# VH-VL binders against p39960r1967to2165: the designs that were tried, part 40

Target 1, 199 residues: p39960r1967to2165
Amino acid sequence: VPLEDVCERENTLIPTIVVKLLEEIELRGLDEVGLYRIPGSIGSINALKNAFDEEGATDNSFTLEDDRWFEVNAIAGCFKMYLRELPDSLFSHAMVNDFTDLAIKYKAHAMVNEEYKRMMNELLQKLPTCYYQTLKRIVFHLNKVHQHVVNNKMDASNLAIVFSMSFINQEDLANSMGSRLGAVQTILQDFIKNPNDYF
Key: E = the ipSAE of ESMFold2; O = the ipSAE of ESMFold2 at other seeds; V2 = 0.75 times the mean of E and O plus 0.25 times the DockQ between their complexes.

## First folded at step 24 (VH-VL; framework fv_disitamab)

Design FF2 (at its last look DockQ between E and O 0.69; V2 from the best seeds 0.00; counts 0 for: pae E 4.2 > 2)
Fold by ESMFold2, look of step 24:
Structure FF2 (fold): chain C 199 residues (1-199), chain A 121 residues (1-121), chain B 105 residues (1-105)
Amino acid sequence: as target 1 above (199 residues)
Amino acid sequence: EVQLVQSGAEVKKPGATVKISCKVSGYSFTSYWIHWVQQAPGKGLEWMGWIDPSDSYTYYNQKFKDKATITADKSTDTAYMELSSLRSEDTAVYFCARLPYSDFWNYFDYWGQGTLVTVSS
Amino acid sequence: DIQMTQSPSSVSASVGDRVTITCRASQDIRNYLAWYQQKPGKAPKLLIYDASNLQSGVPSRFSGSGSGTDFTLTISSLQPEDFATYYCQQFDTYTFGGGTKVEIK
């Protein structure tokens, strides 16, 4: 299901599943060593995803405050699975090349940092509202994970690598392998380290 | 073009150490995990472990955790696997393969050509 | 760990035959399964990813199906270059099936 359709159906700015998963990780997972890098068991991930699909759709009181969901890496895995299953990335299919072209120019020293940030902010403002708000929520979440790097060993560069594949659609990956991936990593690392510059 | 090029075949005595290299090209080395896979003669494939080249974080199959040491050198875009205290049952072809750093990929799309390690007296 | 039961361990077949290879996972792995072809002295080559998606450059006579626990690789009309060993792999714990050797009858 497209992100906008979920947000409209729920009457929310951010999908409920994203908010609940990230809140639980922020509550008890920020110090987990290898968070987002160490996979959770697929059995636990499947159970959680199915619970959201079945219980979350029919019971607005559904929460992750449940002994079934003790495994932090399964919650993190469910979040990554959700992003994988979106039909469109959070940069959107229409704009992913605009984002990555800008970062490629910046990496090539074709613009100064102040101009890069200004143009990046312009692109962010063109995203549909639920894309922007969901991306913002994720970036601030990953900033919190980064702030706990002494304990969890996941700094902004590690997180940017882990999440970069979530922002490139499969077609762009096949056609431009490496160049656009590196650009996304640069964007995400800067977002995670400096979220207030962009959001 | 993506390539994973491994070092050549090795013949070793029991008790020796071997270090196999896997040099990558055609993509950003730090954007993908490197996995290692063992194939004993006439046998199937067995996963050994992976490394995240960005910070050299490693994760091992418990069967191989005391046998193999996986490392990476970002300056040469090369991953390594060292096998210690070699025994005859370590005779195998060893492959490197890449996987994106996420659960989005369920397959190794590119493999090294394999390195035969023969352990004999 | 998730056990992968691959069958048969070998099959003797003629050119033109339809060949079916099965993998069963000990628990639900969704569609996170790949199929590989390996010829003697070569690295494995990816055929099918996500259980049913044909990798670019792989002939259309190869197909994959299944989800959850039961998966099938089918070669609709066996060709001389298809005599090889085939492996499935699940990506929760990275285990391979035991392999299926397809030989000339």
Scores: ipSAE 0.375, ipTM 0.737, lowest interface PAE 4.2, mean pLDDT 87
Fold by ESMFold2 at other seeds, look of step 24:
Structure FF2 (fold): chain C 199 residues (1-199), chain A 121 residues (1-121), chain B 105 residues (1-105)
Amino acid sequence: as target 1 above (199 residues)
Amino acid sequence: EVQLVQSGAEVKKPGATVKISCKVSGYSFTSYWIHWVQQAPGKGLEWMGWIDPSDSYTYYNQKFKDKATITADKSTDTAYMELSSLRSEDTAVYFCARLPYSDFWNYFDYWGQGTLVTVSS
Amino acid sequence: DIQMTQSPSSVSASVGDRVTITCRASQDIRNYLAWYQQKPGKAPKLLIYDASNLQSGVPSRFSGSGSGTDFTLTISSLQPEDFATYYCQQFDTYTFGGGTKVEIK
């Protein structure tokens, strides 16, 4: 399901599944060693995703405070699976090259940091509202994970690597022969370390 | 061009140690995880573990946890796997391969050429 | 851990034959499955990712299908260069199928 369609159906700016998954991780998962890097079991991830699709889609009282959802890495895995299975990635197919071209140019020293941040903010403003708001929520979440690095061992660079595949679609990855992946990682690392510069 | 180049074949006696290298080029070493895969003669492929080269965090298949040690050197863009206390059943080809993720939806798009380790008594 | 059961273990075939290889997962792995081709003395080569997506540069005679627990690799018209061993793989615990050797009849 397209992100915009989910937000329209729910009358929300951010999909309910995203909010609930991230809130639960922020509640009890921020100190989990290897959070987002160590996989949860696919059986638990499937069960949680199915529960959201069946129970959570129509029941505002649905919560993750349940013995069924004890595995933090399954909650994290469910979130990553949700992002992966979106029809269009959070930078969108239409704009991913705009984002990554900007980061490639910056990495090649073809612009100064002030100009890079200004142009990145301009690109972010072109995203549909639910894409922007969902991205913002995710970035501030990952900043919180980064702040817990002493315990969870997941700093901004580790998180950027893990989440880079969620922000570039498979067509663009295949066409770029991997160069766009590094650009996405650069963008995400800066977002995670400095979220207030962009959001 | 993305390349993973492994060290050459090794012949070892039982009880010895071997260290296999996997040098990468054509991409940023820290942008992908390096996985190791064993293939015994005439047998299938078996996953051994991975390393995140950015901070050397490792994750092992429990079967190989006490046999293999995976490391990375960012200064040379090289991953290593050391096999200790070699036995004849450790005779196999060992591959490195890259993956940007440890989760269920990615694939090994580039592999090293393989390193044959022969353990003979 | 997720067990991958691959069938058949071998098949003897002639050039032009249609070859079908199956892979069964012990748990629902959605479409998160890859197929590899391996020739003797060589590294595996990716053919299919996400169960049905053809990797760039792979001939269109290769196709993949399935989701959940049952997956199929099909070679529609076997060519001389297709005599090899084929493996499926899932990514949750990185388990491979046992392999299917496609031999000259």
Scores: ipSAE 0.453, ipTM 0.785, lowest interface PAE 3.4, mean pLDDT 88
ESMFold2 (binder alone), look of step 24: mean pLDDT 92; pTM 0.939

Design FF3 (at its last look DockQ between E and O 0.88; V2 from the best seeds 0.00; counts 0 for: pae E 2.1 > 2)
Fold by ESMFold2 at other seeds, look of step 24:
Structure FF3 (fold): chain C 199 residues (1-199), chain A 121 residues (1-121), chain B 105 residues (1-105)
Amino acid sequence: as target 1 above (199 residues)
Amino acid sequence: EVQLVQSGAEVKKPGATVKISCKVSGYSFTSFWIHWVQQAPGKGLEWMGWIDPSDSYTYYNQKFKDKATITADKSTDTAYMELSSLRSEDTAVYFCARLPYSDFWNYFDYWGQGTLVTVSS
Amino acid sequence: DIQMTQSPSSVSASVGDRVTITCRASQDIRNYLAWYQQKPGKAPKLLIYDASNLQSGVPSRFSGSGSGTDFTLTISSLQPEDFATYYCQQYDTYTFGGGTKVEIK
């Protein structure tokens, strides 16, 4: 289901599943070694996704405060599975080249940092509201994960690597000359380290 | 363009150690995890583990945790796998492989050519 | 632990034949499955990812189908270069099927 359709159906700015999964990870998962890099069991992840699809849609009080959801890596995996199964990436298919072209120019030293940040902010403001707000929520979450790197071993660069798929699909990657994945990682690392510069 | 080049075949005696190299080119070494896969003669493929070259974080198949040590050298864009206490059942071709995205739920889009390790007395 | 059961272990076929290879996962793996071709002395080559997506440069006579626990690789019209061993692989815990050797009849 497209993000816009979920947010319209729920009358929210960010999908409820995203908020609930991220809140639970922030509550009890920030010190998990290898968070977002080590998978939870796919059986547990499937069960959690099914519970959201069945119980979360019909019960606004649905919560992850339940012994069924003890495994932090299953909650993290469910979040990444949700992003993977979106019909469009978080930069959107329409804008992914705009984002990555900008970062490619910056990496090639064709642009100073202040100009890069200004133009990146302009691109972010062109995203539909639900994409922007969801991306903002995710970036501040990943910044919190980054702050716990001493315990979880997941700094901004690690997180940028493992979340790259959420921002560029296979078709756009194959058409790029291999440089667009590196561009996405550069963008994400900067967002995660300096979220207040962008959001 | 993307290339993974492994070290050559090795013949070892039981109890020895071998270190296989996997040198990458055509992409940023630290942006992609490197996986290792065993293929014993007449047997299928078996996944051994991966390394994140950016910080050398490793994750092992529990079956191979006491047999294999995976490392990376960012200065030479080379991943390594060391096999210790070799036995005849360790005779196999060993492959390095890359994911298209460094994430779980992924597949191997590029493979090294394989390194045959033969363990015989 | 996710077990992948691949069948048949071997098939004898002629050029032009349709060949069907199956894999069954011991639990629901969604579409998280790839198919590889391996020729003797060579590394595996990716054919299909995410159960049904054809990798760039792979001939359209190869196709994949399935989701959940049951998956199929089909070669619609076997060519001389297709005589090889084929493997499925689930990518939650990276287990491979046992392989299917496609031989000349």
Scores: ipSAE 0.656, ipTM 0.850, lowest interface PAE 1.9, mean pLDDT 88
Fold by ESMFold2, look of step 24:
Structure FF3 (fold): chain C 199 residues (1-199), chain A 121 residues (1-121), chain B 105 residues (1-105)
Amino acid sequence: as target 1 above (199 residues)
Amino acid sequence: EVQLVQSGAEVKKPGATVKISCKVSGYSFTSFWIHWVQQAPGKGLEWMGWIDPSDSYTYYNQKFKDKATITADKSTDTAYMELSSLRSEDTAVYFCARLPYSDFWNYFDYWGQGTLVTVSS
Amino acid sequence: DIQMTQSPSSVSASVGDRVTITCRASQDIRNYLAWYQQKPGKAPKLLIYDASNLQSGVPSRFSGSGSGTDFTLTISSLQPEDFATYYCQQYDTYTFGGGTKVEIK
């Protein structure tokens, strides 16, 4: 389902599934070696996703404390599966070129860092509220993962790479000859390293 | 244009080692994982493992973990796969391939031309 | 590991025929499946990703369908350049099907 429809239906700014999955990873998964790069079992991920789709949609008390959900990489995988199944990217089809064009100019040294950050903040302000708030929650989460790099081996660069599909669709990527993927990775790396500059 | 260009065919004796190269061009080497795939004569395709060239992190198919060593050289935009203790059953064409996004649950959008390794006495 | 059962192993067909190839996964892989075409002496070429999405530059006579465990590749009107071997691949653990050789009758 579209992100805006989920947030409207739940009367929330961020999908409940996102909050619950990220809170659990922050509670017990931040030191997991290869977090977000090493897969969990697809069987466990399917079971968790189905439980959210059926139980979590109808039961506000749904929790990840159950013995069924002990494997951190399954919880992380479920989060990435949720993002993959969204019909639109987190920059939205309407704005993905605006975000990536800005980063391409910055990478080409066509603007200074202060100007880049100012213009990036202007673009972020134009996102629908649920996109902005969901993106903010994810970025602060990934900043925490990055801060645990000594143990988990996942720095901001690694995280930017493995989350790039959530920000640019296959169609947009194919039409850009790959330069937009590098732009997405530049944006995400900066967000993850410096979240307070943007959010 | 995205290209993955592999080293040429090799003929080796049993017990030898071979190192296959896969040089990339047309994109940022460190932004994409490189995978390796075996195709033995009369058999299908079999995945061997991947490398993240940004930090040289590797992940192997258990079948090949004691046979193959995958490496990357960022200075030449080249990935390598070394096969050790070669046996006749290692005779195959070996492909390098790229994902569109460097993450799990992906498919191969670009392939190298393949490298035939023949092990014979 | 996830096993992929591809059938038939070979099909003999004429130009203009409709060709159907199937793959069955040993467990639910959602839509995480791709189809490849391989001609003799060449690398595989991506046709379909995520079970049903046509890769850029691939003719519209190719289509994919299915989810979960059962998947189908269809060539609606076989052309001379379509005589090749076709593979499915699940991309959780990257297991390929055994291949289907499409031959001229």
Scores: ipSAE 0.605, ipTM 0.830, lowest interface PAE 2.1, mean pLDDT 88
ESMFold2 (binder alone), look of step 24: mean pLDDT 91; pTM 0.918

Design FF4 (at its last read DockQ between E and O 0.91; V2 from the best seeds 0.74)
Fold by ESMFold2, fold request of step 25:
Structure FF4 (fold): chain C 199 residues (1-199), chain A 121 residues (1-121), chain B 105 residues (1-105)
Amino acid sequence: as target 1 above (199 residues)
Amino acid sequence: EVQLVQSGAEVKKPGATVKISCKVSGYSFTSYWIHWVQQAPGKGLEWMGWIDPSDSYTYYNQKFKDKATITADKSTDTAYMELSSLRSEDTAVYFCARFPYSDFWNYFDYWGQGTLVTVSS
Amino acid sequence: DIQMTQSPSSVSASVGDRVTITCRASQDIRNYLAWYQQKPGKAPKLLIYDASNLQSGVPSRFSGSGSGTDFTLTISSLQPEDFATYYCQQYDTYTFGGGTKVEIK
């Protein structure tokens, strides 16, 4: 389901499943070693996803405070599965080249940091509201994960690597021959380290 | 052009160790996980583990956790796998391989040529 | 752990034949499955990713289908270069199917 359709149906700016999964990880998962890099079992992740589809669709009081969802990596995996299965990436297919072209120029030293940040902010403001707000929520979440790196071993660089495919899809990856993946990693690392510069 | 080039074939006696290298080129070494896969003679493929070269974090198949040690050297863009306490059952071709991006639900888009390790008395 | 049951273990076929290879997962793995071709003395070569997406440079006679637990690789018209062993691989714990050797009849 597209992000816009979910947010319209729920009358929200961010999909409820995203908010609930990230809140639970922030509550009890920030110190998990290898968070977002170690998989939870796909069986547990499928069960959690099905519970959202069945219980969450009929009861707005659905929570993750349940013994069924004890495994932090299953909650983290469910979040990554949700992002992976979105029909479009978080930069959108329409704008991914705009974001990545800007980062490629910056990596090539073709612009100074202040100009890069100004132009990146202009691009972010062009995203549809639900994309922008969902991205903002994710970036601030990953900043919190980064701040716990002493315990979880996941700094901004590690997180940028393992989340990069949430921002570019397989079609864009194949067309770019991998150069846009590195650009996304650069963008994400900066967002995660310096979220207040962009959001 | 992405390339993974492995060290040559090895013949070892039982109880010995061997260290196989996998040198990469054509991409940023630290941006992609390196995996190792075993293929015993006449057998299928079995995943052994991966390393994130950026911080040397490793993740192993439980079957190989006490047999294999995976390492990486960022200065030479080379990953290594050391096999210890070799037995005749460890005779196999060992491949290094890469995911197209570094995340856990994934597949292997590039492979090394394989390194035959023969363990015989 | 996720078991991958691949069938048949071998098939004898002629050039031009349609060949179908199946994999069944012990759990729902969504579309998280890839197919590989391996020729003797060579590394595996990726054919299909995400169950049905053709890898760049792979001939269109190869196709993949399925989701959940049941998956199929099809070669619509077998060519001489297609005689090889084929493997499926699931993405969660990276187990491979046992392989299917496609041989000349």
Scores: ipSAE 0.696, ipTM 0.870, lowest interface PAE 1.6, mean pLDDT 90
Fold by ESMFold2 at other seeds, look of step 24:
Structure FF4 (fold): chain C 199 residues (1-199), chain A 121 residues (1-121), chain B 105 residues (1-105)
Amino acid sequence: as target 1 above (199 residues)
Amino acid sequence: EVQLVQSGAEVKKPGATVKISCKVSGYSFTSYWIHWVQQAPGKGLEWMGWIDPSDSYTYYNQKFKDKATITADKSTDTAYMELSSLRSEDTAVYFCARFPYSDFWNYFDYWGQGTLVTVSS
Amino acid sequence: DIQMTQSPSSVSASVGDRVTITCRASQDIRNYLAWYQQKPGKAPKLLIYDASNLQSGVPSRFSGSGSGTDFTLTISSLQPEDFATYYCQQYDTYTFGGGTKVEIK
């Protein structure tokens, strides 16, 4: 289901499943060694995702605190599976080249940092509201994960690597011969380290 | 052009150690995990583990965690796998391989040419 | 671990034949499955990813289908260069099927 359709149907700015999964990870998962880099069991992840689809994110009695959902890496995996299975990436197919072209110029030293941040903020303002708000929620979440790197071993660089495909689809990656993947990683690392510069 | 080039074939005695190299080129070494895959003679493929070269974090198949040690050298863009206490059942071709991007639900789009390790008594 | 049961273990076929190879996963793996071709002395070569997507540069006579637990690789009209061993691989714990050797009849 497209992100905008979920937010319209739920009358929310961020998909409810995303909010609930990230809140639970922030509550009890921030110190998990290898968070987002170590797989949870796909059986547990499937069960959790099916529960959200069937019991509904809008059911006030549905929580992630019962013993069905004790595995932190299953909760983290469910979040990543949700992002992977969105029909469009978080930068959107329409704008992913705008984002990555800017980062490629910056990496090539064709732009100073202040200009890069200004232009990146202009691009972010052009995103549809649900994309912007979902991206913002994710970036602040990953900043919290980064802050716990002493225990979880997941700094901004590690997180940028394992989340890069949430922001570029497979077709765009194949067409760029991989150069845009590095650009996405540069953008994400900066967002995660410096979220207040952008959001 | 993405390339993974492995060291040459090795013949070893039981109890010895071997260290196989996998030198990469054509992409940023630290942006992609490197995997190792065993193929015993006449057998299928078995995944052994991966390394994230950016911080040398490793993740192993439990079967191989006491046999294999995976390392990376960022200065030479080379990953290594060391096999210790070699036995005849360790005779196999060993491949290094890469995912199209570094994450855990994935497939291998580039492979090294393979390194035959023969352990004979 | 997720077990991958691949069948048949071998196929004797002629050029022009339609060849069908199956894999069954021990649990639901969604579409998280790839197919590879391997020739003797060579590394595996990716054919299909995400169960049904053809890798760039792979001939269109190769196709993949299935989801959940049951998956199929089809070669619509076998060519001389297609005599090889074929493997499926699931993405979660990276278990490969046992392989299917396609041989010249």
Scores: ipSAE 0.717, ipTM 0.875, lowest interface PAE 1.4, mean pLDDT 90
ESMFold2, look of step 24: ipSAE 0.684; ipTM 0.861
ESMFold2 (binder alone), look of step 24: mean pLDDT 90; pTM 0.899
ESMFold2, fold request of step 25: ipSAE 0.688, 0.674; ipTM 0.864, 0.863
ESMFold2 (binder alone), fold request of step 25: mean pLDDT 90, 90, 90; pTM 0.906, 0.910, 0.901
ESMFold2 at other seeds, fold request of step 25: ipSAE 0.679, 0.710, 0.646; ipTM 0.863, 0.876, 0.854
ESMFold2, last read: ipSAE 0.664, 0.692, 0.623; ipTM 0.857, 0.869, 0.839
ESMFold2 (binder alone), last read: mean pLDDT 90, 89, 90; pTM 0.903, 0.896, 0.899
ESMFold2 at other seeds, last read: ipSAE 0.676, 0.671, 0.667; ipTM 0.863, 0.860, 0.860

Design FF5 (at its last look DockQ between E and O 0.77; V2 from the best seeds 0.74)
Fold by ESMFold2, look of step 24:
Structure FF5 (fold): chain C 199 residues (1-199), chain A 121 residues (1-121), chain B 105 residues (1-105)
Amino acid sequence: as target 1 above (199 residues)
Amino acid sequence: EVQLVQSGAEVKKPGATVKISCKVSGYSFTSYWIHWVQQAPGKGLEWMGWIDPSDSYTYYNQKFKDKATITADKSTDTAYMELSSLRSEDTAVYFCARLPYSDFWNYFDYWGQGTLVTVSS
Amino acid sequence: DIQMTQSPSSVSASVGDRVTITCRASQDIRNYLAWYQQKPGKAPKLLIYDASNLQSGVPSRFSGSGSGTDFTLTISSLQPEDFATYYCQQYDKYTFGGGTKVEIK
């Protein structure tokens, strides 16, 4: 399901499932060793995803305060599965190359940091509202995860790597060189370390 | 062109140690995890573990965590797997392999050519 | 842990035959499954990812189908270069099926 369709259907700026999953991880998961890099059990993740699809659609009070959802890595995995199954990059299909071209130019030393940040902010402001707000929520979440790196072993660089496929089009992901994947990792690392520069 | 080039075949005695190398080229070494896979003679494939070369974080299949030690050298774009206390049942071909992107729930798009380790007295 | 049951263990076939290989997962793995071809003395080669997506450069006579627990690899018209061993692999902890050897009849 497209992100904009979910937000329209729910009358929200961010998909409800994203908010609920990230809030629970922020409550009890930020110190989990290898968060987002070590998988939870796929059986538990499927059960949680199915509960959202069935119980969340028919029960407005659906909550993760349930003994079934004790495993933090299953909650994190459900979030990653949700992102994996979105039909479009979180930079949108229309703009993903604009983001990555900018980062490639910056990495090649063809642009100073001040200019890079200005142009990146311009691109962000062109995103549809639900893309921008969902991205913002994710980036501030990952900043919190990064702040717990002493315990969870997941710094901004590690997080940028394991989330980068959600920010690239599939054509570039299939290219063996991976240059746009590296560009996305540079963008995400900067967002995660310096979220207030962009959001 | 993406390439994973492994060190050559090894013959070892029981109790010895072997270190297999996997040198990569054609892509950014630190942007992709490297996995190791065992194939015993006449047997199927079994995943052993992976390393994130960016920070050398490793994750092992529990079966192999006391047998294998996976490392990476960013200066030479080379991953290594050391097998310790070799026994005859460690005789196998060992592959390094790469994911299409660095995350769990994945498949392998590029493989090394394999390294045969033979353990015999 | 997810067990992968691959069948048959071997197939004797002739050039031009249709060959079907199956994998069954012990629990729901959505479409998180890949298929590989391996020739003697060589590394595995990716054929199919995400259950049904053909890898670039793989001939269209190969196809994959299924979701959940039951998956198939089909070779629509077997060619001489297709005599090999085929493996499925589910993505969680990278578990491989036992393999299916496709042999000359």
Scores: ipSAE 0.742, ipTM 0.882, lowest interface PAE 1.4, mean pLDDT 90
Fold by ESMFold2 at other seeds, look of step 24:
Structure FF5 (fold): chain C 199 residues (1-199), chain A 121 residues (1-121), chain B 105 residues (1-105)
Amino acid sequence: as target 1 above (199 residues)
Amino acid sequence: EVQLVQSGAEVKKPGATVKISCKVSGYSFTSYWIHWVQQAPGKGLEWMGWIDPSDSYTYYNQKFKDKATITADKSTDTAYMELSSLRSEDTAVYFCARLPYSDFWNYFDYWGQGTLVTVSS
Amino acid sequence: DIQMTQSPSSVSASVGDRVTITCRASQDIRNYLAWYQQKPGKAPKLLIYDASNLQSGVPSRFSGSGSGTDFTLTISSLQPEDFATYYCQQYDKYTFGGGTKVEIK
């Protein structure tokens, strides 16, 4: 299901599944070693995803405080599975080249940092509201994960690597011959380290 | 052009150690995990583990955790796998491989040419 | 851990034949499965990713189907260069099937 359709159907700015998964990780998972880099079991992740589809659709009180969901890496994996299975990436197919072209110019020293940040903010404001708000929620979440790096071993660089495919899909990656993946990672690392500069 | 170039074939005696190299080119070494895969003669493929070269974090298949040690050298864009206490059943071709992007739940888009390690007395 | 059962272990076929190879996972793996071709003395080559997506540069006679636990690789019209061993691989901890050797009669 497209992100906009979920937000419209739920009358929310951020998909409910995203909010619930991130809140649980922030509550009890920020110190998990290898968070987002070590997989939970795919069986546990499938069970959680199915529970959201079945119980979450019919029970507004559905919570992740349940003996079934004790494994932090299953909750983190469910979040990444949700993002992976969205039909469009978080930069959107329409705008991913605009984001990555800007970062490529910056990496090539073709613009100064002040102009890069100004233009990046302009691009972010062009995203549909649901994309912008979901991205903002994720970036502040990853900033919290980054702040716990002493315990979890996941700094902004590690997080940018393992979340890069949430921001560029296979079609756009194949067309870029690899250069745009590095650009996405640069953008994400900066967002995660400096979220207040952008959001 | 993405390339993974492995060191040449090795013949070793039981009990010895071997260190296989995998030098990458055509992409940023620290942006992609490097995986290692074993293929014993006449057998299928078995995943051994991976390394994130950016911080040297490793994740092993439990079967190989006491046999293999995976490392990376950012200054030469080279990953290594050391096999210790070699036995005849360690005779195999060993591949390094790369994902299209670094994450769990993935497939391999680029492979090294393989390194034959033969263990015989 | 997920086990992958690949069938058949080998097949002998003529040029032009339709060849079907199956792979079964011990639990639901969604569409998280790839297919590879490996020729003697060579590294595996990716054919299909995410169960059904054809990799760039792979001939359209190759196709993949399935989701959940049952997956199929099909070669619609076998060519002489298709002599090889084929492997499925599920993505979680990168588990490979046992392989299927395709021999040209």
Scores: ipSAE 0.729, ipTM 0.875, lowest interface PAE 1.5, mean pLDDT 90
ESMFold2 (binder alone), look of step 24: mean pLDDT 91; pTM 0.919

